# Designs tried in a protein design chat: VH-VL binders against Interferon-induced protein 44 (IFI44). Part 16

Target 1, 152 residues: Interferon-induced protein 44 (IFI44), of Homo sapiens (Human) (q8tcb0r1to152)
Amino acid sequence: MAVTTRLTWLHEKILQNHFGGKRLSLLYKGSVHGFRNGVLLDRCCNQGPTLTVIYSEDHIIGAYAEESYQEGKYASIILFALQDTKISEWKLGLCTPETLFCCDVTKYNSPTNFQIDGRNRKVIMDLKTMENLGLAQNCTISIQDYEVFRCE
Short names: E, the ipSAE of ESMFold2; O, the ipSAE of OpenDDE; V2, 0.75 times the mean of E and O plus 0.25 times the DockQ between their complexes.

## First folded at step 13 (VH-VL; framework fv_lumrotatug)

Design n3 (from m2 with heavy chain S56D; at its last look DockQ between E and O 0.68; V2 from the best seeds 0.76)
Fold by OpenDDE, look of step 13:
Order: C-alpha cells, then structure tokens, then sequence
Structure n3 (fold): chain C 152 residues (1-152), chain A 119 residues (1-119), chain B 107 residues (1-107)
C-alpha cells in the first residue's frame, strides 16, 4: 500500500506556496516507518531540500532545509508553524540537522532552539522560538506524527 | 589549549597555486569544522570555505572553481589550495575553528599568514 | 549572497563614551548574526553570536541587539583596549558574508 500524507489539500498548498511552489514528495512518515530520528535522517540523505512536518493536536510545525541532508553538513533551516491558514516562519540559519533531532549529544554538544525528540514524541523549543513562530509560551508540543517531504 | 596555525609560502607568482596548511592542536579534526578565510590588506573578511569533520567541503561560490580544501586528521592538518592566483588574491589567510551544531561562529582563529601574489 | 553593510566606516571617540555600531543585511537574517573584534596584526575575536549572545569572557559592556535586517553592537563605556575594527557576519545562508567593518579609533 502506498503511504499517504496526513496533510490536507489546503495545508499542502499553503506550505507549497510558502516554500517556493515546489512539489512535495513524501519520503518518511513516523507512524509508518517509526519515530527513530536516526532512521529518519538516514532516509533523508541526499534527497535535496526537505520539508519536515510535525503534527500535534493543535499545531502543525516543522522545518524546511534548503540543502540536501548529508551527515554533519550545515543546511539553511527555516522553522515554521502553520495555524489554520496562517504560516509563520523563523530562520534558524545554518545548522547541522542532526542537532534538531537530538541524535548525538556527544558530537553535537550545543543546545538548539528547536529539537525534535522522536523517541519521546516531543518538540522542545525555547521561548524566543515560540514567540517567533507565533506559538503560545510554555506550549508543550506532543508529536502525533511527523512526515518528511522531498521538495523539488 | 586550542591552537590553530597557518603556514605556507608568503609569496606566490601569478597563475600559480597558493598552498597553505593549518595545523591544529588541543582538539581533533574529527570533531570540529575548519574554515578558511582571508583578508586583503586594509580590507574586510571573506569566507573561502569549510571542511567538515566528515571530510566534506563547501566553498564560496566566488572561489569554488579555484579552491580545494582537504585534511589529514591523523596529522591534525587542514590544507587550502587556491589555483590561478592573481594580485587580487593577496591577503592574510586565516583558518578558524567551528563546532558542529548551532549557532555558527568562529571561536578560535589562527594568527593568519600573509600571502602576496607578485605582479 | 547576503550583503552586510556596516556604518559608520570610522568612528572617533574618547574613552568612556558610548559606542553604537550598525550592521544592516540586504535581507533578513533572523538573528543569525555574529560580531567580531579585530585589532591590528591580530585575528578577529568573537564577541557576540546569535545577535545578542555574548561570548565567553567578553566584558559585559559589549552587547548586541537588533532584528530582521538591522543589528547593533553597543559598547556602554569605551575602554582603551576597545579601539579596533568591528565586523558583523551572517550565518543565515551560504556563503558566509561579513560587513566591511567599522573602525573605532581614539579621538
């Protein structure tokens, strides 16, 4: 069976329009492939720009990486939050994607403003990031699912 | 303590290849990134490129066709090669350390080495 | 590339004075901004990262502020050792780019 995205048509169109009108191709889905961040990153290697979409009860948030993921390499990352039909973004700038997924604390010993914890099904953000994304303070983001799309 | 030191010829002829070495100590090249930057006399800074702990590289598009960065982790050395040099390539060249993750900044620098391209 | 523009090119001041240096980006860098200090014959020294995060061992008189395209480095009370050239640098996207620098010199 083909894996289908959780994105509605409208949400997909909003995301596409916001990120340059590129086609989204589903690469990874947590509920299907698991919530192991290492596996997610492995599957996303050399796939070009990617859009990670995280679904919570009340929010759709995520990250757009402008460069193809390769181990250890910087990518220009844009964080976003989609609330109803409004999208907010914050440029994290050049960042090693591994740090967003808490894959190796030993190797990446720097705190990030945005962390996707697949194991515990949580997204952790600092107050500044929440504010920049238009999210309520002290909001706990529980991950119901996450998807990664190739953007081409 | 963390140290970086650039070395190489201080004079290069036009059209030749500039070759520099950055020798590091106090940390491992398997855990950090090294950047090359340059600064023409009396001018600002220009980013040349980066070598990741994996050995992968990214270069400034303005120099990409002429630049090669490599490293020997066992020797704690990073190399910079810039081909087809002209007088415009006269500058103090720096290597600088960057740690994986976020945010990106250069926490340690070499003292820099002046490379003059003769006319 | 993102063009970084600093102003003024030169600032002549006396010790004790407040210093305000400007850095403008050609497009928003969303706080992905670093400040360096460079003294003659030396390599740049990290001052501020993430637009406002003071680096380790940097005196409290140095502070960074701003948002979007406009950022400021402030020295609350200029000390003799602060006379130098200051550079801003963005890391929002490749390639990394620097401002042309502001020279803070003694009046």
Amino acid sequence: as target 1 above (152 residues)
Amino acid sequence: QVQLQESGPGLVKPSETLSLTCTVSGFSLSSYYIHWLRQPPGKGLEWIGIIYYTGDTDYNPSLKSRVTISKDTSKSQVSLKLSSVTAADTAVYYCARDRPGWPLYFDYWGQGTLVTVSS
Amino acid sequence: EIVMTQSPPTLSLSPGERVTLSCRASQSVDDNLVWYQQKPGQAPRLLISDASNRATSIPARFSGSGSGTDYTLTISSLQPEDFAVYYCQQYSRWPLTFGQGTKVEIK
Scores: ipSAE 0.903, ipTM 0.955, lowest interface PAE 0.4, mean pLDDT 94
Fold by ESMFold2, look of step 13:
Structure n3 (fold): chain C 152 residues (1-152), chain A 119 residues (1-119), chain B 107 residues (1-107)
Amino acid sequence: as target 1 above (152 residues)
Amino acid sequence: QVQLQESGPGLVKPSETLSLTCTVSGFSLSSYYIHWLRQPPGKGLEWIGIIYYTGDTDYNPSLKSRVTISKDTSKSQVSLKLSSVTAADTAVYYCARDRPGWPLYFDYWGQGTLVTVSS
Amino acid sequence: EIVMTQSPPTLSLSPGERVTLSCRASQSVDDNLVWYQQKPGQAPRLLISDASNRATSIPARFSGSGSGTDYTLTISSLQPEDFAVYYCQQYSRWPLTFGQGTKVEIK
């Protein structure tokens, strides 16, 4: 069973030029490996910088991790949204994989939040984060599929 | 009650190793991360590094070659060692608590301990 | 690394006055910014996280604002207990960095 990316050639080029430059190597695809954060992290930890791409109904959004995901360890996270050919970004900052890939909404001291819930196939994103990514106020955040790439 | 307490010698000779201990209470080192920071007298703060519950660390690149942070979870202690000290290492040293996740800030700090590097 | 620059270095003010402190980052930190207060002989105290989110028990007279590279801390009416040094810190990436501080002192 061949595993192919949902990224179009144009979108892949845009993301490469913005984040990864050289090459994107597919590590994980939700529809193939299962919509479970545990499976995602098993395949994606210790891979160096990675790019998580989330396909929603009318959006491509995601997260770039500048350092390897490792259990409990901070990585610098940059969120993005790709609309048409325009990419917008918002630095989530130093974040652990457990915070980013979470099954339930967790209460924090901050009003901002961005979490990827693979089990329920949702992106949990508050209004501040939506606004900073340039997303529509009435944005749907269901996950049709998501993929993680190693950036090299 | 959450508490952090730094301890160690207040005077260290040049070229020797500075060694400090942070003793914590009111929380578990399995649930929170400990950072070390320092502040030269009358100056701003500098981040030294973090130790994670796994024992892994991240250090300020400016100090990485000379610094080691370690922990003893059973004693609720985190240690800092800084080798080959000079007068530039004279500072108040703090340990501080970080709740894992996001956003990253220090909600509790130790009182700080002054370490003077002098002959 | 991201360099944080605070201004002014010192402000001499009387109780009741409004103060605005500036913190600038060498690159965008996208609200990954913390403000601390430090009184003489004490450790820093958390005031504001996420650029504008007031920490527990911090009075409403403290507020944070700004975006991108430029952030401000405002104290709407100085109280006697507010005379201290104020630091900003970024957490968008390693290493964590602080501004050099703004001292707010009694005129």
Scores: ipSAE 0.676, ipTM 0.869, lowest interface PAE 1.4, mean pLDDT 88
ESMFold2 (binder alone), look of step 13: mean pLDDT 91; pTM 0.924

Design n4 (from m2 with light chain V34A; at its last look DockQ between E and O 0.79; V2 from the best seeds 0.78)
Fold by ESMFold2, look of step 13:
Structure n4 (fold): chain C 152 residues (1-152), chain A 119 residues (1-119), chain B 107 residues (1-107)
Amino acid sequence: as target 1 above (152 residues)
Amino acid sequence: QVQLQESGPGLVKPSETLSLTCTVSGFSLSSYYIHWLRQPPGKGLEWIGIIYYTGSTDYNPSLKSRVTISKDTSKSQVSLKLSSVTAADTAVYYCARDRPGWPLYFDYWGQGTLVTVSS
Amino acid sequence: EIVMTQSPPTLSLSPGERVTLSCRASQSVDDNLAWYQQKPGQAPRLLISDASNRATSIPARFSGSGSGTDYTLTISSLQPEDFAVYYCQQYSRWPLTFGQGTKVEIK
């Protein structure tokens, strides 16, 4: 049985149009493949541009990587939040996948601007990032599920 | 203490290959990234490329066809080769250290070495 | 490629004056911006990262501000050691790009 996305057809169209009109092909879904960043990276490295979509109670948020994720290499990361039909975005900048998908900021000695913790199922985000994405101001967002799409 | 030093010839003939070495001390190439940059006389800086601790690289698209960055971790050295040089490649060349993560900034630089492509 | 444009190209000022240097990006860089100081015969020195975060040991007279495409470096009261060339650099995406510089010189 094929793995299906939690993304509605409306939200999929909005995200496609916002990020260059590319087809979204599902690579990873946390509820199917396991909520582990290692499994995510194994399935999502070397795939070209990707879109990570995170489902929380009242938020759809995520990250667009313009270059392939590869071990230790920088990718250009654009964060987004989708609320109703409007997208807000904030360029996180050049970031390695290990920094983005990490629960222990001290390991890479990097700031806690935005991190996806699959194991503990939460997103860690600082106040500046929350404000620029137009989100309610709290420090963590729970992950109900998350998905990664190849953008082709 | 952290130190980076560029070395190589100050003069290179047109159409030949420019070859520079960055020797590092006070840190390990297994934990940090090295960038090469250049600055033509009286002009701004241009990013050339990066070598990651894994040995992979990314290059400025404007130079990618002519540039190779490599490293020898046992010698604490990073090499830059730029082929088919012209007068436009005359510049001060720098190596700079990058701590992996975000934000990307250069905390330590070499002194720079001037390379002149003879006319 | 994101083009970084600095203005003015040159400022002639006296110690004690306030300096405002501009950096404009051809696309939004969303605070992924650093400022450097460079003196003759020396490598650049990091002043500001993340548009407004002063680097370690940088005096408080240096401050960065701005957002999106438009950024400013301010020196609140010029000191004799501040006469140099200043560069902005973006790191929101590859390739990294720098402005052409603003020279701050003694009047």
Scores: ipSAE 0.642, ipTM 0.861, lowest interface PAE 1.4, mean pLDDT 89
Fold by OpenDDE, look of step 13:
Structure n4 (fold): chain C 152 residues (1-152), chain A 119 residues (1-119), chain B 107 residues (1-107)
Amino acid sequence: as target 1 above (152 residues)
Amino acid sequence: QVQLQESGPGLVKPSETLSLTCTVSGFSLSSYYIHWLRQPPGKGLEWIGIIYYTGSTDYNPSLKSRVTISKDTSKSQVSLKLSSVTAADTAVYYCARDRPGWPLYFDYWGQGTLVTVSS
Amino acid sequence: EIVMTQSPPTLSLSPGERVTLSCRASQSVDDNLAWYQQKPGQAPRLLISDASNRATSIPARFSGSGSGTDYTLTISSLQPEDFAVYYCQQYSRWPLTFGQGTKVEIK
């Protein structure tokens, strides 16, 4: 059984155009492979730039990493929110991706403005991040699914 | 307390390899990143590269072909090697500590060591 | 690389005066901007991160502001110990890059 993306053709097109017209190849899907952030990160290792897409009831949000993930290494992270056909982004800057998945990583004690909690199926972000992404909800978003794409 | 200290020859001949050591104390290299930076006399700062707690490295593209950063965690030492030096490489060289995560910043610095490239 | 441009190159002021230093990035860094202070013969020290977050033990007279490509470091009332060179630095992407610095000197 082939794993297929939850992205619609239109959403995929929008994301591709926004992030430099790169090809998206599905690497990981939470509903298929599980919602353990450590496993997700393992799958991303040395895959080049990656796009993590998080599906909520009313939102598509996520993070683009410009560098290939390697343990502990900084990546330039761009957060985004896709609402209908409008995409907003906020550059988090150089960040160790593990800190975005802090609920599964004890090694990093520094808080981030954007946290993906696979275990509890939620994303937590501060008000500044929400504002920058054009989101007008509380700081917690329920995760219905998330996917990781290789961007080539 | 946290300390970093650069050491190495203060004079290097053109075309030779600049070699410096950063000795740290008060923390473990298995938990922190170390950056190398340099500052030519009377000029601004240039980032050279980083060594992660894993031993992986990233370098400034402008220097990548000539730079090697390594570390010995057991000795609490980070090494910088810059090959094929010219007068343009004359600078005060700093090592600085960076903590994993976000945001990136240098919380502790060495005093810096001047390296002059001259024949 | 992202080019950081600071202005003015030199600023001559007296103690007690308000200081405003400018830093412009060649492209948006989205608040991924730090400010450092460097005194003669010393290593730089962090003043501000995330464009406006004052570092630990940094006096309240130092503040950072700005967005996108334009950022400002402000010293509300210049103290004698504040005469130094100030650098902005972006950490939005590799390689890390610094402005050329602004020297704040005594008039």
Scores: ipSAE 0.900, ipTM 0.952, lowest interface PAE 0.5, mean pLDDT 94
ESMFold2 (binder alone), look of step 13: mean pLDDT 92; pTM 0.943

Design n5 (from m2 with heavy chain R99E, light chain D50Y; at its last look DockQ between E and O 0.73; V2 from the best seeds 0.78)
Fold by ESMFold2, look of step 13:
Structure n5 (fold): chain C 152 residues (1-152), chain A 119 residues (1-119), chain B 107 residues (1-107)
Amino acid sequence: as target 1 above (152 residues)
Amino acid sequence: QVQLQESGPGLVKPSETLSLTCTVSGFSLSSYYIHWLRQPPGKGLEWIGIIYYTGSTDYNPSLKSRVTISKDTSKSQVSLKLSSVTAADTAVYYCARDEPGWPLYFDYWGQGTLVTVSS
Amino acid sequence: EIVMTQSPPTLSLSPGERVTLSCRASQSVDDNLVWYQQKPGQAPRLLISYASNRATSIPARFSGSGSGTDYTLTISSLQPEDFAVYYCQQYSRWPLTFGQGTKVEIK
């Protein structure tokens, strides 16, 4: 009962080439393990660099973490959007995983300009971040599924 | 009413270990992160490292082999140890507060303590 | 590591003048940029976070701008208390790095 990625071979190759040519090993898939960021972090902490891929209707977006996610610890986060064969980037910068993934009610009011809300299945993003990622303005992005890969 | 105060010896001999303490008040070390920074006289700032509420740390790679940051939450203290010091380690040392999450900036600083490394 | 370069090293001005300070990063920091003010014998004071957001109680004469690798701090009308050294800092990745400072001094 193997868990298969929603990522196509073409998109996988584009993302691999963009983020250092590393092998992508699936750690978490929302539709299988549950749309709960606590479960995501349990499976994805202490795994080295990771790539989070979010599937929405007309959008593939995500976040690359250059360091391991660890409880309360900053990781360098690079946001991306994949449209056709082009990747756009925007550095979120040093951010804790709890802030990025909205892991408690106090963090839901965080000033961060990008948040992945697994519980409500949406991405929260300000207009500047949307523009720098090349996304349509004033778009609410729902999470049809999301996956996290170890980059090794 | 937030306060940070650095303390420790002002003079350290070469090859010895520099040991400083940051004492905090007006907030809890379980809720905020503390960084250490330094500033050689008449020069710019250098980040040394951070200690998280879990006790984990991140260090400037340029100092990592010689640096240990630790804390005692019950005493409201964060310690810095820098081993094998040389004259290049002469600086004003600061501790600074970071509100966890994003964005990362230092909202409160200690007054600083000058440490001179001299024979 | 990201090298932050400030210019000019020193700027001699009179009260009331408008000043702009430059900060350039060796790679893009995407607005992950902080400005501090430091007066002699004092610790740095936070002025601007996220490239353009004034910290609480910072006067409106201070503003930050820029993008990518190039950032600017502007003081629209220099006051006597503004003569100090100004530092930029990036937080896009470890290690945190600062510019070497620009000293704004009285003519």
Scores: ipSAE 0.686, ipTM 0.877, lowest interface PAE 1.2, mean pLDDT 89
Fold by OpenDDE, look of step 13:
Structure n5 (fold): chain C 152 residues (1-152), chain A 119 residues (1-119), chain B 107 residues (1-107)
Amino acid sequence: as target 1 above (152 residues)
Amino acid sequence: QVQLQESGPGLVKPSETLSLTCTVSGFSLSSYYIHWLRQPPGKGLEWIGIIYYTGSTDYNPSLKSRVTISKDTSKSQVSLKLSSVTAADTAVYYCARDEPGWPLYFDYWGQGTLVTVSS
Amino acid sequence: EIVMTQSPPTLSLSPGERVTLSCRASQSVDDNLVWYQQKPGQAPRLLISYASNRATSIPARFSGSGSGTDYTLTISSLQPEDFAVYYCQQYSRWPLTFGQGTKVEIK
């Protein structure tokens, strides 16, 4: 059976339009493939630009990486939050995705302002990042599911 | 203590290949990124490229076709090669250290080495 | 590429004066901006990172402000050792790009 995205048609169109009108192809789904960040990164390796979409009870948030993931390499990452039909973004800038996904804290000297913790099913953001993304809540976001799309 | 030092010929003829070496100490190339940058006399800075701890590289698109960066971790050396040089490539060349992760910044620099392209 | 534009090109001041240096990006860099100081015959020195001020210990007289496309480096009271060229640099996306620099010289 084919794995299907949790995105509605409307949300998908909004995301596509915002990120250059590219086609989204589902690469990874947490509820199907697991919530291990290392496995996620392995699956996404050399897949070109990717869109990570995180589903919580109240929010759709995520990150767009302009460059194909390769171990240790910088990617230009744009964070986003989709609330109803409004999308906001904040450029995290050049960042190693391993840091974003908390895969190897010993190799990097500090975490980013946005962290996806698949193991504990939570997203951690600082107050400034939440503000920049237009998120009103100052709390940890619980991950119900996350998906990664190839953007081509 | 952390140190970086650029070395190589200070004079290169047009159309030849500029070759520089960055020798580092006080840290391992298996744990840090090294960038090459250059600065023409009296002008600003230009980013050339990066070599990751994996050995992978990224280059400035303006120089990509002419630039090769490599490293020998065991010797603590990073190499820069710039082919088909012209007078426009005359500059002080720097290697700089970058910690993996986020954010990106250059915390340590070599003292720089002047390379003049002249016939 | 993102073009970084600094102003003014040269600033002539006396010790003790307040200094304001401007850096403008051709598109928003969302705090992915760094300031460097370069003295004659030396390599640039890291001053301020807006997103995270790690691994630097700079005098308190230096401060950074701004958002989006416009950023400012301020020296509250210029010291003799502060006469130098200052560069801003973005790391929002490849390639890394620098402003053309602002020279702070003694009047």
Scores: ipSAE 0.919, ipTM 0.960, lowest interface PAE 0.4, mean pLDDT 94
ESMFold2 (binder alone), look of step 13: mean pLDDT 92; pTM 0.934

Design n6 (from m2 with light chain N53Y; at its last look DockQ between E and O 0.81; V2 from the best seeds 0.79)
Fold by OpenDDE, look of step 13:
Structure n6 (fold): chain C 152 residues (1-152), chain A 119 residues (1-119), chain B 107 residues (1-107)
Amino acid sequence: as target 1 above (152 residues)
Amino acid sequence: QVQLQESGPGLVKPSETLSLTCTVSGFSLSSYYIHWLRQPPGKGLEWIGIIYYTGSTDYNPSLKSRVTISKDTSKSQVSLKLSSVTAADTAVYYCARDRPGWPLYFDYWGQGTLVTVSS
Amino acid sequence: EIVMTQSPPTLSLSPGERVTLSCRASQSVDDNLVWYQQKPGQAPRLLISDASYRATSIPARFSGSGSGTDYTLTISSLQPEDFAVYYCQQYSRWPLTFGQGTKVEIK
């Protein structure tokens, strides 16, 4: 059985248009493949630009990586939040994706302003990031599912 | 104490290959990134490239065709090679430390080494 | 590449004065900006990261501000040891790029 995205047609079009009109191909789905961030990263290795989409009850948020993921390598990361039909973005800049997914706290000694915790099914953001993404302060983002797309 | 030190010939002839070594101490190359940068006399800074703790590299597109960065973790040394040099490559060359993660910045620098390209 | 432009090229001031240095990016860098200080014959020294975060051991008189394409380094009261060249650098995307620098010299 083919794995299908949780994205609606409209949301997909909004995201697609926002990130340069690239084709989205589903690479990973938490509810199917698990919520282990290490496994997610492994599967995304050398897949080109990727779009990680996180689904919560009230929000669609995520991160776009302009470069193909490789262990330890910087990628230019753009964070986004999609609320209804409005999309907001914040450029995190060059960042090692591992730090976003909390894969090795001992190896990466500085937390990012945006952390995806698949194990505990939550996203942690600082106030600045929430503000930049147009999200309410002190909101807890519970992960219902997350998906990773190859963007080509 | 964290230290970086550049070494190599201070004079290189045109069309030859510039070769420098960055020797580090106080930390492991298996845990940090090393960048190479350069600064022509009286001018600003230019980023050359990075070598990750994995050994992978990224280069400035303006220099990519001529630049090779490598490392020997056991010797705590990072190497820079720049081929086909011209007078435009005359500069003080720096190696600088960067930590994995975010944000990106250079927390420690070598003192720099002047390389002059002249016939 | 993102072009970083600093202004003014040179600033002549006396100790005690307030210093304001400008850094403009050719496109938004969303606070992905670093400031360095460089004295003659020395390597650059990290001052500010993430546009406004002072590095360890950097005096409080140094502060960074700005957003989008426009950023500012401020020295609230110029000290004798602050006469140097200051560079901004973006890390929003490859390649890393620097401004051409602003020289703060003694009047």
Scores: ipSAE 0.900, ipTM 0.954, lowest interface PAE 0.5, mean pLDDT 94
Fold by ESMFold2, look of step 13:
Structure n6 (fold): chain C 152 residues (1-152), chain A 119 residues (1-119), chain B 107 residues (1-107)
Amino acid sequence: as target 1 above (152 residues)
Amino acid sequence: QVQLQESGPGLVKPSETLSLTCTVSGFSLSSYYIHWLRQPPGKGLEWIGIIYYTGSTDYNPSLKSRVTISKDTSKSQVSLKLSSVTAADTAVYYCARDRPGWPLYFDYWGQGTLVTVSS
Amino acid sequence: EIVMTQSPPTLSLSPGERVTLSCRASQSVDDNLVWYQQKPGQAPRLLISDASYRATSIPARFSGSGSGTDYTLTISSLQPEDFAVYYCQQYSRWPLTFGQGTKVEIK
């Protein structure tokens, strides 16, 4: 059964152009496969570079991983926000997938300043990251849906 | 008490393999990642590579063809091998501790061991 | 590879003076930057992480600032124990890279 993306043609083109003109192949969609980070990682590990797209009201935020997600292994993460046609980015830097996709910071030595909580359908983000992505301060970030694409 | 100690030969002949061991105490290799770094005399620091709990590695591309990092968790040891050495590989070699996740920085370092490559 | 360039290479100063050390990245590192202090014959010591967050037990006279490609380490009143070499390091992507260092020495 075919699963279709929530991205519009315009937003897909903007994201493709920003991240090297790569083709986007849908690997995971939360509303279809379940809002569980474990399911996301099962489908998205060892896939090369990936783009995670999070839909929240009238804007899109997300993360580009330059290397494959692999258990416990660092990948270079670039965060982005797409508001209308404007895209902003902020490099999270080297981060493990367990840190990025986690709601329980007590398992790690330091809290992340960007965390995707699939179970509770929230993005946790500090004020510095929010400001550098051009997002309104005190904005509540709820996950309406999220998708992960292979980038090739 | 957290401690890292580098050990190995201080003198290596050109074209041979440099072999060092980092022995750790006060923490588990299952909870922290170990990196190797080096510092040529009078110069800055160069990152060599990391070993993960799975045994996988990432290496500096400039050294990748000559470097092997491995570990023995039962002995609390991490090993570095650098093949085909030249005088350019003369440096103080460090192992350093990394708390997995984010942000990436080194909170504890070994004292360092000087390796001289000389004929 | 992200090249980290520090300036100046050397500063000769007296105790009590303010010190400002520069670190520039060849591309934006977005606060993924660490500062270390290294004294002769010793391993580096962590000072600042995430561009501006002082490590535990580091005196308040040390502060980090900057954004994008341009970062600074400031020592507000130089103490005798602060004469050392200072390195910046980025962690935005592999390989990890360091600046060549700035030596702060007694005049």
Scores: ipSAE 0.659, ipTM 0.870, lowest interface PAE 1.4, mean pLDDT 89
ESMFold2 (binder alone), look of step 13: mean pLDDT 91; pTM 0.926

